# VH-VL binders against q9nrl2r1430to1533: the designs that were tried, part 17

Target 1, 104 residues: q9nrl2r1430to1533
Amino acid sequence: GGVHELSAFEQLVVELVRHDDSWPFLKLVSKIQVPDYYDIIKKPIALNIIREKVNKCEYKLASEFIDDIELMFSNCFEYNPRNTSEAKAGTRLQAFFHIQAQKL

## First folded at step 2 (VH-VL)

Design i32 (framework fv_iluzanebart)
Fold by ESMFold2-Fast, scan of step 2:
Formats: structure tokens, C-alpha cells, sequence
Structure i32 (fold): chain C 104 residues (1-104), chain A 123 residues (1-123), chain B 107 residues (1-107)
């Protein structure tokens, strides 16, 4: 393992972050911009939090990593109506994730 | 099939307490918010508030905050709307409705409704 | 709170004719607008959400359009069962708010 080695989880998170549809998921939803979000969503999460957990080696099993990614998408679809740009981005990014997650 | 069934009509006096119910069936009750809507005689619809039965978190419309209490018992898939002291102005039809889902969904609000509970408060 | 204003208050139309109902929001609600139908003695029924998406089981004669502050519900070739009160509702901001309703009556 050298300085350019990346874990499978880190590689997948990097690909998700770089995807055009990642914009709703990069950071936690702003309470100022979306004040009702935290009243509806009980376990908020975002790609920056997941990436931090990967870097700290907090995921011991692929299932734990997959559960956090799926929670992120579940939160998106719970909060955002299907007709929104957020929900449409989430649908496309989730499909991309399911393809990439087959490597895990 | 997904259903919300509400308790029967109530006739009360001003100052009395009341608790009406809304029982969910045919879906995962703890995964959906339940909202309450008031309709005064001959008037339109007013959203009162919402509860998440999984953890009993509530949010009220400002006009109903402190006027009513919304609660739920997830063990029997039932939500409640309660008054400590009724007023004649509480005379209305009260509807419960399923508000949001836990898994992917098409709509942010009220897709399944109870049949309504008529509350009459008179002296 | 966002105020929803519907017009007309009452619309008289004959079976087979087109009915057009308007809904205005006091500030932008994006496309987060729903339409409900209510018949006497019944609970409201979801017709349209996201301004233009028909709910499951809703006939094709019902269509919604608009975004921001101006919205329209259209009922093409109105049927006898369509005589009811129609409410628009925004779900963009809390508290959720309804319009005062448009009553569709037989001419």
C-alpha cells in the first residue's frame, strides 16, 4: 500500500462525489435554507460524512457502508417529491451506485 | 389495502376534554407521518399538525400550537388528537391523513385520508 | 404563512364542457402544489401533486399546470361525478396551506 492506494469504499465515494447528480448529497442539508428538513428526516447523512467515516476506517463490513449510502437516498426520497430536481438527481445517482456497489 | 379509520362522532359541552383516534392498517404505520386537518362547518380545509409515530415527534401549525395535542401509540397503529378544554369554536369535522413515507415516494403530503370525525361542541 | 387564493369561488358548467380552475400563491411554491377534490360528506381525494402529476387512479380528463405562484386545474369534458369542491394546497413551506376552494356546480 502506497500513498496512491485507495480502499474500495473510498473509490466508490469519489465516483459518487464526481457524478453530475451528486449536488444534493455533497453536504448536510442547510437548516437555514430548508428549515423543515430536520423535522422530517431523523437520521441526516451526506457524502462528506460518509467519506469521513471511510477515511477513519469506521466501516468494518461492506453492508455498513451500503446501509449509510442507502440511508442518504432514502432521506432524499422521503423529503423531496418525485417531481423535484433533487429527487430526479437521487434516482439517477442511486442507479449508478447500485451498478458500482456490485464490485463490493 | 391502506386505510385510516377514525373514531365516531362526538357531542360535547364547552370545558370538557376529548381525545379522537385515527387507526392505520395495510401499511407500516411507523414509517409515515400522520397529519390532522380541520374543516369548520361550510368552510375549507386547515392543516393542524403532524406526528411521526416511530418516535412521536410532532410539528404544529402556529394557529393550533397549544390548542390541541397530537400523539400516537405505534403498538396499536393509532394516532390521536386531543383537547384539554373544548370551546364552541372547536365544532368541526376533523380528518387524519397519511403525510409522508419512509421509502421512495411520489408525493410529500396527504395521499390517504380517514373518513373524518364530526365534533360538535354546544351549550 | 403562504396564502393560497382560488378563483372563481363558484364555477357553473354543463356536462361535457371544459372547466378551468385557478390557484395563486402569495409567494413562490415552486411546483410543490397539490389539488384535492371533495364531495359532500366525504374526505378530500388527492387528484394532482407536483403541480401536474396525476395521482394513481385519477382519470386523464384531470390535468394540472403552472409553477411558482400561478396554477391551473383543468377538467376536460366534465362528467356528472366531477361536481364537487376543489382545493389547491401548497407543500413547499410549513405550515401547509389550502386555498378556500372552488365549487364546480351544474349549469
Amino acid sequence: as target 1 above (104 residues)
Amino acid sequence: EVQLVQSGAEVKKPGESLKISCKGSGYSFTNYWIGWVRQMPGKGLEWMGIIYPGDSKTRYSPSFQGQVTISADKSISTAYLQWSSLKASDTAMYFCARHTSYWGRDYYGMDVWGQGTLVTVSS
Amino acid sequence: EIVMTQSPATLSVSPGERATLSCRASQSVSSNLAWFQQKPGQAPRLLIYGASTRATGIPARFSGSGSGTEFTLTISSLQPEDFAVYYCQQYNNYPLTFGQGTKVDIK
Scores: ipSAE 0.000, ipTM 0.558, lowest interface PAE 15.6, mean pLDDT 85
Fold by OpenDDE, second read of step 3:
Structure i32 (fold): chain C 104 residues (1-104), chain A 123 residues (1-123), chain B 107 residues (1-107)
Amino acid sequence: as target 1 above (104 residues)
Amino acid sequence: EVQLVQSGAEVKKPGESLKISCKGSGYSFTNYWIGWVRQMPGKGLEWMGIIYPGDSKTRYSPSFQGQVTISADKSISTAYLQWSSLKASDTAMYFCARHTSYWGRDYYGMDVWGQGTLVTVSS
Amino acid sequence: EIVMTQSPATLSVSPGERATLSCRASQSVSSNLAWFQQKPGQAPRLLIYGASTRATGIPARFSGSGSGTEFTLTISSLQPEDFAVYYCQQYNNYPLTFGQGTKVDIK
């Protein structure tokens, strides 16, 4: 993507990280804390990884960036039941993301 | 607790200017859109527009574009709705609400509302 | 803009009975549909989002269904506190738009 697009990705990641509901997504899930996580989730991803990809200009299209963000949320909803704090946070953060993505 | 608190009722005359406020607390104010909704006496809800306090990006309903100004001061977690010149037809209840939903999956919509500000415009 | 049309305008129901409210969109809004409840002198309250998901704290007797252009809010057994005006809202496209509302009153 262009300079403006990259900047938009950076800005959006910053906003996601600073969001109140970002806590489940800041870094990869600990295998120690959640032993069965990686048996279920085959494509783990987190905001810190996405940030690194943005910084390295690995996203050539907005769709690629969006796909990774959606994967992050998909993983959350795959592993966490709907009534969990993680799933609830994910729902709100994803809604926020979709609104913000309109700026891309 | 997440809440939005709006300024008090206003009684104005046609031609006067007005700015009402909506203060958020209990959450990161800059990370959620704030919307305004009009409800004329005995009528339904009308979506007016939204603002993102983080950068003050604003979207208006075409019906309200140019009729009102939506703004925000993120330093005090406050959104505003203002008129340069009130009309009698502006008499209504005005609600602010946190906007959290969009397309894709199951998302929360306007999940937190202010208590409303009654604006009465009469000569 | 997408026009939301609710029916009926007024629904008279006895306590304990089932209430069915309809909402139609002038074009597809996918599942980006919310339902709100408003009582006299109060702000609206979010009931349903994503067409079928209950908001936090909303009783199980409230349910939403539908997709595309046709949506339904169902109250399985109407309670005294449920008599109010109900609005649907699409958030699939800007500008967001509300239905004109359905008043649920006592039969």
Scores: ipSAE 0.005, ipTM 0.649, lowest interface PAE 11.7, mean pLDDT 90

Design i33 (framework fv_iluzanebart)
Fold by OpenDDE, second read of step 3:
Structure i33 (fold): chain C 104 residues (1-104), chain A 123 residues (1-123), chain B 107 residues (1-107)
Amino acid sequence: as target 1 above (104 residues)
Amino acid sequence: EVQLVQSGAEVKKPGESLKISCKGSGYSFTNYWIGWVRQMPGKGLEWMGIIYPGDSKTRYSPSFQGQVTISADKSISTAYLQWSSLKASDTAMYFCARGKYSYGFHSNYFDYWGQGTLVTVSS
Amino acid sequence: EIVMTQSPATLSVSPGERATLSCRASQSVSSNLAWFQQKPGQAPRLLIYGASTRATGIPARFSGSGSGTEFTLTISSLQPEDFAVYYCQQYNNYPLTFGQGTKVDIK
C-alpha cells in the first residue's frame, strides 16, 4: 500500500521503542546471558514481538494490545528486583505507556 | 517508604484565595497520579480531580470543574489544590492520594494517602 | 456518573463475629472496585482493590468479592481495631465515585 497514517497502536509502539528506558524490552531476553530467565518467565514477550503483531493486525481490541504490553512489564518486575536498572527503566516506561495508552 | 505529606490546617474567610500542598516522597513522583478528595464535616468522600505530575495532565470531577485548580511542581514533588475565592461551603478536610494505575481500564485507585488538610472558611 | 450505594448505613457487630458490608453500583463497574477503611481523625486506608485483592499489609480477615454491580466486603472475625467507617469506590469510569459509607460499630 501507499503512505498512510500510523494506527494508534503503531504510533505507541514507535514511541515506546524510542523511549530512553526501552532498552530492557527491545527484544527477548537472551537465555545465554540470563540462564534462569525462562524457568521463571513462562510467557516471554518484547517490543519487537508486539510490533510484529501490530503490523500483522493481530490486535482487534485495544485491551489485547494493552494486555501484551502489561505482560511485558509484569515479566520485568517478576524477574528483576525493584532496585535494578531494568526494573527502574520498566517503571518509567510503564508510566509513560499508561499515559499514552489513554489515547487508544 | 511512600509518603504524602500535606500542608497544615487553614482558617480563612469567604472570598479569600487558598493554595494547599501535597508533597510526595519515597517513590518516583512523576510516574504516579495524585488525586484530591474532599470530605465535608461528618460526611463521606468526594473525588475532586487528579493530576499526572509527569506532564501535568489533569482530570476534574464535573462537580469541581471550574471551582478549583489542581496543579503540580514535579521539581519539588509537590501537588497543589487551590481556590481563587473560598466559600463557607468549602469547609472540609482535603486529602491527597497517590493514584495507582488500573490495568486495562486507564483508571486509578488510591493506595497511599496524605494525612489531610483541614480548611475552615467562616466569616 | 456511577452512583455507589452502600448498605447498611450502620452495622453493629460484636467482637469476633463476621461483618458483611454491601456495595451496589448503578451500572457495571466490572471489577474496578476498591474498599477503604477510615477511622476518626485519620485518612482512608486502602483495603481491597480489583474487587477482591487485598492491599499490602491488610489482614487476611478482610476479603472482597463481587463483580459488575454487586460487591461485598467481609470481615471474618471482627477485631477491636476494625470498628470504623468503610467506603467502596469505583474506578471503572470517570468521575470516580465513592459510596456513602458503612459505619461498623460495636454491638
Scores: ipSAE 0.018, ipTM 0.682, lowest interface PAE 7.2, mean pLDDT 92
Fold by ESMFold2-Fast, scan of step 2:
Structure i33 (fold): chain C 104 residues (1-104), chain A 123 residues (1-123), chain B 107 residues (1-107)
Amino acid sequence: as target 1 above (104 residues)
Amino acid sequence: EVQLVQSGAEVKKPGESLKISCKGSGYSFTNYWIGWVRQMPGKGLEWMGIIYPGDSKTRYSPSFQGQVTISADKSISTAYLQWSSLKASDTAMYFCARGKYSYGFHSNYFDYWGQGTLVTVSS
Amino acid sequence: EIVMTQSPATLSVSPGERATLSCRASQSVSSNLAWFQQKPGQAPRLLIYGASTRATGIPARFSGSGSGTEFTLTISSLQPEDFAVYYCQQYNNYPLTFGQGTKVDIK
């Protein structure tokens, strides 16, 4: 037998979840708290969904994984004006993601 | 370690202005909300409002909207609660607390609390 | 606003006994519920968040359960330092709301 290690995608998702700026992205936006969100955002996604897809081996290419992460950030910037805490957290976390994604 | 340190006790007269402070340390101040909670003598906890220091976005309880102002100075990691004109009914302990998100960006629970600032307003 | 109702108002227990505290929300708060302990002259202390997750440093004798509208805090073997007022708080909807508190007294 071999060593049991996290995949590159799982390692990157874990790093994103641990980041201080992950709070807007951990789970899907609540329809009770933000009822207009799902009128504006047609492809909602969050880190818990992406992690589940990684664990089920649903990403066949690195580009598919990157596309889902970028969709998550795109949704954030589409819904939230640039001067909001959500958009600022998204900007910092996206920059962190781009640095880490160079390993993919 | 995460710590919130509040300004000292205040004794004021009705009609006077007041600004109390809450200084955060041991964490990234701009990445967490700061909430303010009132506790009147012998009573329970009442949420007043919350601020995100990174962009100074605020949300107030309807009971406190227009009664107080919440602000923050991120350069010194300090949040403020301010009254333009105090009333005797403002006599209470005021706590600041760090808000941590869950279940979308509108959910906050308070994980670390300041020691409280006692405000006494009497003639 | 969501109204949080705690029961009983006062609970008298002996050291070593199990204490069970209830919190009811006027509408569903999912699992977005926290429990706090407050001793006289002190700030509140977070015990449980997400209805059932113990905060860092909180002894294992404290446990939370429930979802939706009915929640319970259990203290499995009450210690002398556990005599305090306990508050539940929902963080599902703004305004954030607290229960009125349950006072845990000796006998």
Scores: ipSAE 0.000, ipTM 0.563, lowest interface PAE 14.6, mean pLDDT 86

Design i34 (framework fv_iluzanebart)
Fold by OpenDDE, second read of step 3:
Formats: structure tokens, sequence, C-alpha cells
Structure i34 (fold): chain C 104 residues (1-104), chain A 122 residues (1-122), chain B 107 residues (1-107)
């Protein structure tokens, strides 16, 4: 049901945030620190935004939630070369997510 | 504006050590790969290697592996290229350049330093 | 490593004329090919990446085409400032490799 799905989303976000590899994803990239980020990434998103959407019950389907999470990873891989710490963290976190998402 | 400013020309003798620098500004230094390219007098461009200042991950061309050391000090947005023992054949212009990326893969060199001329002669 | 071979070594062209430069890869590099321009005493300048995408600020007279192993840089109407050495570079495989360059000089 929807309530269980939302609860599952909340739990999954909590687990993602607590993960050791979540540091690139916790909040939106600072334009000051990374001036060209938003020239490249047109749909920025982060775990804090996704958490807010979950809290506001904006996800009606698991696919919508998954899409935002995948967007988050996609943005990371779009901006960060795969041999960077950010991309490596993202790869690990995404793998974790994919396992957890099977429960949704 | 993205700028890479390299250290000045060097005149050295064979056997001497050398460390030249490339200081970046106008962009997130730690988040972009930066590479070194050699150009011997009257010759073409040779990729030497790259470094990601964020974690100092390096990749070398096989031709330069063990011949030079690439490093970076992200606290001062500076990348380095160094030799422990110069040879006459190291005489060349050395460029640093930022490496662009797309879809998680770095691609081409977009911003270049002005070059550092290294002359090694007895 | 992937060997990049440019031709011709020297291309003599009159101002206003079309210049066609070739770059061949020893194996497929897909579209992971860039073109650079270098003038004497200067650093290389990026012209094209992704085989056919002009870099920011690059005049429309520069165009790139090709994929796999055969690539072409075209200057539709050569301007005085275009006389220089041009390099292709593949970034499909490590190590990154450059062609030996084509010098475009005035006819």
Amino acid sequence: as target 1 above (104 residues)
Amino acid sequence: EVQLVQSGAEVKKPGESLKISCKGSGYSFTNYWIGWVRQMPGKGLEWMGIIYPGDSKTRYSPSFQGQVTISADKSISTAYLQWSSLKASDTAMYFCATLRYSSGYYTHFDYWGQGTLVTVSS
Amino acid sequence: EIVMTQSPATLSVSPGERATLSCRASQSVSSNLAWFQQKPGQAPRLLIYGASTRATGIPARFSGSGSGTEFTLTISSLQPEDFAVYYCQQYNNYPLTFGQGTKVDIK
C-alpha cells in the first residue's frame, strides 16, 4: 500500500544518507564551490531534496522515487569522471541502492 | 575565467632534479583532472599523464611511467611535474591542461597553461 | 596504444580556400576524437571534440566529421589566422594519443 511504500521510501533514504558513500549526495552542489556545475547539470537533485519529497508524499509510485534517485546518480556520473572519489562513492552507493530497491 | 599559470623557464644540467608547477584558478581545482603534455622542439604533442587533485589519483602514459612524477597540492590549486634526474632528451616545452569530461568520462584538454620551457644541456 | 596518423604532413592553401585535414586511428576510437590548433609560441587550442562538436568560441568555418577510424577537419574558407599546426587526439583508450600534426601554411 501507499503508506508502506512511503515508509519504505523514508527508510531507504535514511539508509542512503547514513551510508559511508553518501557524502557527495547529501545536499545540492554549491555554485560557489563548483561554478560550472549548473551549466552541465540541468536537473540537480540531492538526498535532502528527495527526503523532502518523501516527507511531503510527493512520490505516488516507487518508480518516481527510483527515478529521482537514479537522476541523482546520473548527475554524479555526468559531472564526475568515473575515477574520481565522487564517482566511486556514487558507484558503491548506487549498488547499495539497487539492492535495497528490490524491497520496494 | 579558467586560467592555468605555469612556472617559468628552466635551464638545467643532466642529472639535476626539477619540479615545475601549474596553478589553476577560476574553477573547482579539486574536481577536474589536470594533465601534462610534452612537446619536444619542433615536434608534436605527447600525453604524459593526468592527476585528479581531489584525491591525487594519477594516470601515466606508459612512455612516461617511472620517468616523471605528477602530483598536486589542492590547498594551493597547484599541480606539479617533476624529474629526479634530468636527461638532455627531456628538453621540451611542457604544458598543463584541464581535462574535460562527459558522462563520467574525461575526454579532451580544454584549458591550457602557457607552457614551461625546460632546457637540459651540459 | 592507438596510433593516430594525420595527413598530409603539410597542406598549402590559399586564403579563402577550403582546407581538408585527415586523421586516421589504428583502431576504432568511436567519436572520441578532438582537434586542436597550435600557433607558434602558443599553447594548443581546442577546436572540436566528440569528432564533430565545435568548442565554445570556435568559428563556424571549422567543422569535424567522421567516426571509428577516419576523421576529417574542414576549414571551409581559410582565414589568415588559421595558418597553424593542427592535431587530432583520441580519448577512447588509454593512453591518450595525438596525431603527429598537419601544418597548414599559405600557398
Scores: ipSAE 0.006, ipTM 0.635, lowest interface PAE 10.6, mean pLDDT 91
Fold by ESMFold2-Fast, scan of step 2:
Structure i34 (fold): chain C 104 residues (1-104), chain A 122 residues (1-122), chain B 107 residues (1-107)
Amino acid sequence: as target 1 above (104 residues)
Amino acid sequence: EVQLVQSGAEVKKPGESLKISCKGSGYSFTNYWIGWVRQMPGKGLEWMGIIYPGDSKTRYSPSFQGQVTISADKSISTAYLQWSSLKASDTAMYFCATLRYSSGYYTHFDYWGQGTLVTVSS
Amino acid sequence: EIVMTQSPATLSVSPGERATLSCRASQSVSSNLAWFQQKPGQAPRLLIYGASTRATGIPARFSGSGSGTEFTLTISSLQPEDFAVYYCQQYNNYPLTFGQGTKVDIK
């Protein structure tokens, strides 16, 4: 663990950011574009936030990193109906994440 | 290391304009919300508003809507709080803070600037 | 807006004793409640968020509890550096609102 795990977290976040389905997750949801989002989602998070936390060595355990990524997907599925482009992208990206996370 | 550095203390007269600053460093400035909090002498904390520097989206407390303007300049990683016409009742300590760890409108502030004391007197 | 009320206004405690601070919301804020510490001449410091989650670097003697409208911050064994003003803040509803503060002072 430790430094090796932090390097692995950085690689995984880079792979998630590069994925075609990352577009709903790259940055925080806009209040202008989605006015009711912050009334419904109380713990918003995005890949840019997670990457910054990795770079600052704020994850001491792999489980903490995984929990933040899973929170991101959980928020997506809570807010977005199943038939939306956002929910479909989230489903595919989450499956990709689960495969990549096996390396942790 | 994440830090917010605020501009120095100001002494002003009623009716004057003022713009104070909050410079971020050690993190991606455009990716995190910055908020402003007022603390009147001997009183508690009051949330004024927030800005997302990446797109300059702002949201104000109803008590401060129209009384102040919050803005940001990405090129120098600096957020601003501005008054067009100061009142004696604006005498207070003003803090800036980021929403870095829990990211979003309905959340707490994680990193704070040292504060800017604004004194408005005749 | 949601009004946050803290009690007591001032709490006098001896070093090594337990301090319990209360925060009440005028309507339910679920668990979306944070606690901050402020020392004279300093900026506030985040202690607790989500009603009970300690922020990074915060000592284990600080703990938060509660949900809905009633919340408490407990300092299990008060240290000299813990004498400060403590604020609660709700982030359940817009606008964000703070309590008026509880000053923890030496008995």
Scores: ipSAE 0.000, ipTM 0.529, lowest interface PAE 15.8, mean pLDDT 84

Design i35 (framework fv_iluzanebart)
Fold by OpenDDE, second read of step 3:
Structure i35 (fold): chain C 104 residues (1-104), chain A 123 residues (1-123), chain B 107 residues (1-107)
Amino acid sequence: as target 1 above (104 residues)
Amino acid sequence: EVQLVQSGAEVKKPGESLKISCKGSGYSFTNYWIGWVRQMPGKGLEWMGIIYPGDSKTRYSPSFQGQVTISADKSISTAYLQWSSLKASDTAMYFCARQIYGGKSYYYAMDYWGQGTLVTVSS
Amino acid sequence: EIVMTQSPATLSVSPGERATLSCRASQSVSSNLAWFQQKPGQAPRLLIYGASTRATGIPARFSGSGSGTEFTLTISSLQPEDFAVYYCQQYNNYPLTFGQGTKVDIK
């Protein structure tokens, strides 16, 4: 048996994680470091969670996958002011995602 | 529900000291900046300064620097604005307000406001 | 400090009509601009933040636009409860600063 070829979702997640601007999104925000985060963000999500869902084949439609990625960015922009490093990174990463998502 | 409740109206004479309070509830008090705003009779809003109760970091408007002291007691979720020596020109309504999505590293718009404390200074 | 200038000082509008309020910053404040409504004897109420985002519970007839140095608050169809004083505020730089306010009264 050979190595499984990554699905389009898996490949895109790998590309997002490897992107220089992925650092705000790699894992869930720490409640210890950001105590008020979960008072504001009610649907937290991160790339590691999305990767797990992809690996478990939980996404049946591309739209479901895209919705989770967009939620991730939405959370970032809701919590972080536009001039923050997190928001700036998110803006660039989202633009990259929108380009790559056209392949889905 | 997020609420800011301020202390009652004050009637003072010039030269007297005063400390008014703003008590927050319904949210994590230590994690949001609290600001003070002055409104003189019939006039507009003036930003005085802000404090982060978590570590008591404070920033003042240059116009109010050295004129007032902003402080907080996080153990009772209360912010304070005080004068060592009141002047007649300090007569105004004073509002406290919370900033949206505060956090130690962020500042945003003021979303919840106290009801205001009227301070009257006259001989 | 960044000076915020609102215009007009007073805007007379009939109920049901469109109201347009302007706010100008002496230097760029990006989109870190908020609009507040204040009625007599009440505390200010946040309407818009981030230049164009409506605060929770704010009716859709209120909208904000602009970036940099020019901003606009629009009330698409003025309701009786909308007659009040409106303030803009920048929170891009310390010290935070308010405009002088625009009074919207009935024509």
Scores: ipSAE 0.014, ipTM 0.667, lowest interface PAE 8.5, mean pLDDT 91
Fold by ESMFold2-Fast, scan of step 2:
Structure i35 (fold): chain C 104 residues (1-104), chain A 123 residues (1-123), chain B 107 residues (1-107)
Amino acid sequence: as target 1 above (104 residues)
Amino acid sequence: EVQLVQSGAEVKKPGESLKISCKGSGYSFTNYWIGWVRQMPGKGLEWMGIIYPGDSKTRYSPSFQGQVTISADKSISTAYLQWSSLKASDTAMYFCARQIYGGKSYYYAMDYWGQGTLVTVSS
Amino acid sequence: EIVMTQSPATLSVSPGERATLSCRASQSVSSNLAWFQQKPGQAPRLLIYGASTRATGIPARFSGSGSGTEFTLTISSLQPEDFAVYYCQQYNNYPLTFGQGTKVDIK
């Protein structure tokens, strides 16, 4: 790994990763551990992929970055019933994201 | 290929400080947790704690909280386990391990392990 | 903390025989249970995670089953390289905890 300046998008991704409720979102869901996930979720994404896109300067607009984060939450709520630990974590992390995203 | 390579064996005296290392390669270092596990001579495995190298967030076992410090330097893909003042009871093999997603759950399983660092603390 | 208890402490088995190892959690760990193999002088090796999913490169003779509090590791036709200590580990709750180990012995 090289040295790089921490962008506003990367700072926000780092804050999401630090959050206690980030555990379902850190990397892509394993198809070995959750075999039906990719049958249901057609556009999988996770914080590690989003962070990589930030580091490669692939987001030209803040809306593109926000869309990928919202896709991640949307996938969580589509796959997981509202009463699951994953959905509860997603709900709290999404609320945190909405507050932090106001700073963008 | 995924590899975790640990620093070499250490022989220290009680009261001395020590920092051992675990270097990851063959994967995105900042995208996985790194855990530390102690194995006392002739005994089983004890989980010490974990770090997420992307932001240095840590979680410790209550038994090890305040006894050790876990840190990471993402620029060189290396995690560390550190003692400010070693005790004879710290004599053990120390392993680092990478964590994978554990399914629909709060925590990750350890999928790749370093070779271990033997730490001997004696007068 | 969740206490993991393995049985038996030692299992003496001949090559070609079936070995069955048990692991019990003091509280439910769902399916968040892993099995590790450790040979003398070596680091642990992940065999099974999610209670029943074989890790990459692990032979089909290793299988895991169970959920909640009762788990089993089965080695269907023991090979000479399988003589080792086996540990179960829950990763459902912090702190992560290991069982005390089962030694699969030739003697």
Scores: ipSAE 0.000, ipTM 0.546, lowest interface PAE 16.0, mean pLDDT 85

Design i36 (framework fv_iluzanebart)
Fold by OpenDDE, second read of step 3:
Structure i36 (fold): chain C 104 residues (1-104), chain A 123 residues (1-123), chain B 107 residues (1-107)
Amino acid sequence: as target 1 above (104 residues)
Amino acid sequence: EVQLVQSGAEVKKPGESLKISCKGSGYSFTNYWIGWVRQMPGKGLEWMGIIYPGDSKTRYSPSFQGQVTISADKSISTAYLQWSSLKASDTAMYFCARSYTYGLRNSYYFDSWGQGTLVTVSS
Amino acid sequence: EIVMTQSPATLSVSPGERATLSCRASQSVSSNLAWFQQKPGQAPRLLIYGASTRATGIPARFSGSGSGTEFTLTISSLQPEDFAVYYCQQYNNYPLTFGQGTKVDIK
């Protein structure tokens, strides 16, 4: 492809990845480390997957992109109790996402 | 924790003016839309309008356009709903609620609600 | 405006049973559909947004499905605290509009 400015989606993903609270979301949860994760979470997703989809222009609608981001957070809150570091990080990152998304 | 606290119940007569409030806390007040929803006694929910406190951009339901005024004071994280002249038919519970919008997509689902303000208008 | 129609008006279900609530839009709202629960004397509570995403803290027994004009809220096993009125709401177009509600009561 040619040189072009990052799309709004690309920029937002970059900001999410660089955020201090992105660590639970950078890649898919390890089944080895969390054996029961995929018994509970049926639609796993992570920022690296979302980034790849953005780069491949797989999102035809903005709603599709947003849905994947929201799914990512939903998975986190479904699996992790509120008092966990993962849930707390997710809460902050989601708040950041919502604020940044409104500025686009 | 995100909270929306509304002003207390109001008892008014037809023709009187009224301004009720909704104070937000626990989040960046200027970055989220605040909506107002009417619920008449024993009835369903009706969207009245929304305001973005950051720039006071306001959108009304056609049914409520010109009937009420929605405003906000971001300096005190407060949104308002007001009537210049109340009618008996304005008797209802009024909720404020926070809604999300995304730059590229509107997502006006209300994830946080005030406790409601009961407005009773009778002669 | 987009008219949201819920059915049935009242759904009588026994505790532990499955409850299925329907919401129809007069035109496509894509997946911009939310479900709310409201109990007497309380503010509505967000259950589902984006047609199928559970809000934070919402029990797994609540699920939403559908897109376009037909939507469904399912409670897999009704609990005592689930008896309430449920509303769908579209946010695809202005003005935002709610369904008229479905009351879920004890059979």
Scores: ipSAE 0.006, ipTM 0.649, lowest interface PAE 11.3, mean pLDDT 91
Fold by ESMFold2-Fast, scan of step 2:
Structure i36 (fold): chain C 104 residues (1-104), chain A 123 residues (1-123), chain B 107 residues (1-107)
Amino acid sequence: as target 1 above (104 residues)
Amino acid sequence: EVQLVQSGAEVKKPGESLKISCKGSGYSFTNYWIGWVRQMPGKGLEWMGIIYPGDSKTRYSPSFQGQVTISADKSISTAYLQWSSLKASDTAMYFCARSYTYGLRNSYYFDSWGQGTLVTVSS
Amino acid sequence: EIVMTQSPATLSVSPGERATLSCRASQSVSSNLAWFQQKPGQAPRLLIYGASTRATGIPARFSGSGSGTEFTLTISSLQPEDFAVYYCQQYNNYPLTFGQGTKVDIK
C-alpha cells in the first residue's frame, strides 16, 4: 500500500522546500506586503498548502499533484515581470521540478 | 516541549457510555495525527485508529471500526476516544500518541505518548 | 492484516550480555518497521524506525537490522535500565500492527 508508503510526492515537496529558489513559494503571498496580488491571482497556492494536501492524502493521481505545482509556477509568472527576482527564482525551481518529476 | 496529557482512570459497568481525552501541548496540534493504542491487562499493544485534528479525518483499524469513535476539538488541542456502550472486554489501558513525521504515513513513529488512561469495565 | 510475531516471548540475560530480539512479519513490510521499549507502568518509547535508524537520544548499544519479513533488535551490552518489554510495529500497511512483545528480564 500507497497509503502506508512514504510518498514520492512528500519527498519531492521536501526537495522543493529545501531548494535555494523556494523563497517566493514557501507561504501564500502577503496581502499587506503585496496588496494587488489577490486582484490578479484568483487561485493562490504555495508549498505549505501543497505539503498539507500531501500529508492528508488528498492527491489521488500524480497529475493532480503536478497540476498544483504547475499552478504555483503559473501564478508566479502571471504576477511577476520576467526580470524580477521572483520570476527568475521560479524559472530555476520549475526546471528543477521538471527534472525531479520525471521520477513520478 | 511536546506533551500529551490523558484523562484519569475510569471504572464503568457494561452498557455505560464513556469518553476519554488526550490534550496536546508544546506543538502545533492541527499539524500532526493523533493515534489511539489499546493494551489489555498483561497483553501487547493494539492500534485502534488515528485522527488528523486539522480536518477531523479519521482512519480505524478494522477490529475497532464501529466499536469506538475518535474525534478532536482543535480549539482546545484535545483528541477523544469514545464508546456508546462499554463491554467487559473493553477493560484495558488506552494510550494516545503523536506521529513522528509529516509523511502520508502520519502514524509512522509515535514519538510522543500520553501517560495512558486505565478503563475498567466490570459488573 | 499483517501479523507480527516476536521471539522469544521472554529473554533472560545478565547485565553486560548481548541481547538479540527477533520480529517476523507475515508478509513483506520492506524496511517500514519500528521498535519500542516499554517499562512497567510507563508508556512505550520509540527506539528504532525504518528498521535500522535510531531515534533521537537512543544509546548506540541499540541497533536494528533486517528488511522484508525478518527483523532483529540487538542490545550490545545490556544495562540495568534496559530490562523491559520490547515491541516491533509495522507501518507498511493499514491496519498498523504490533508484535506481541519480548520481555527482557534478569536471572
Scores: ipSAE 0.000, ipTM 0.534, lowest interface PAE 19.0, mean pLDDT 85

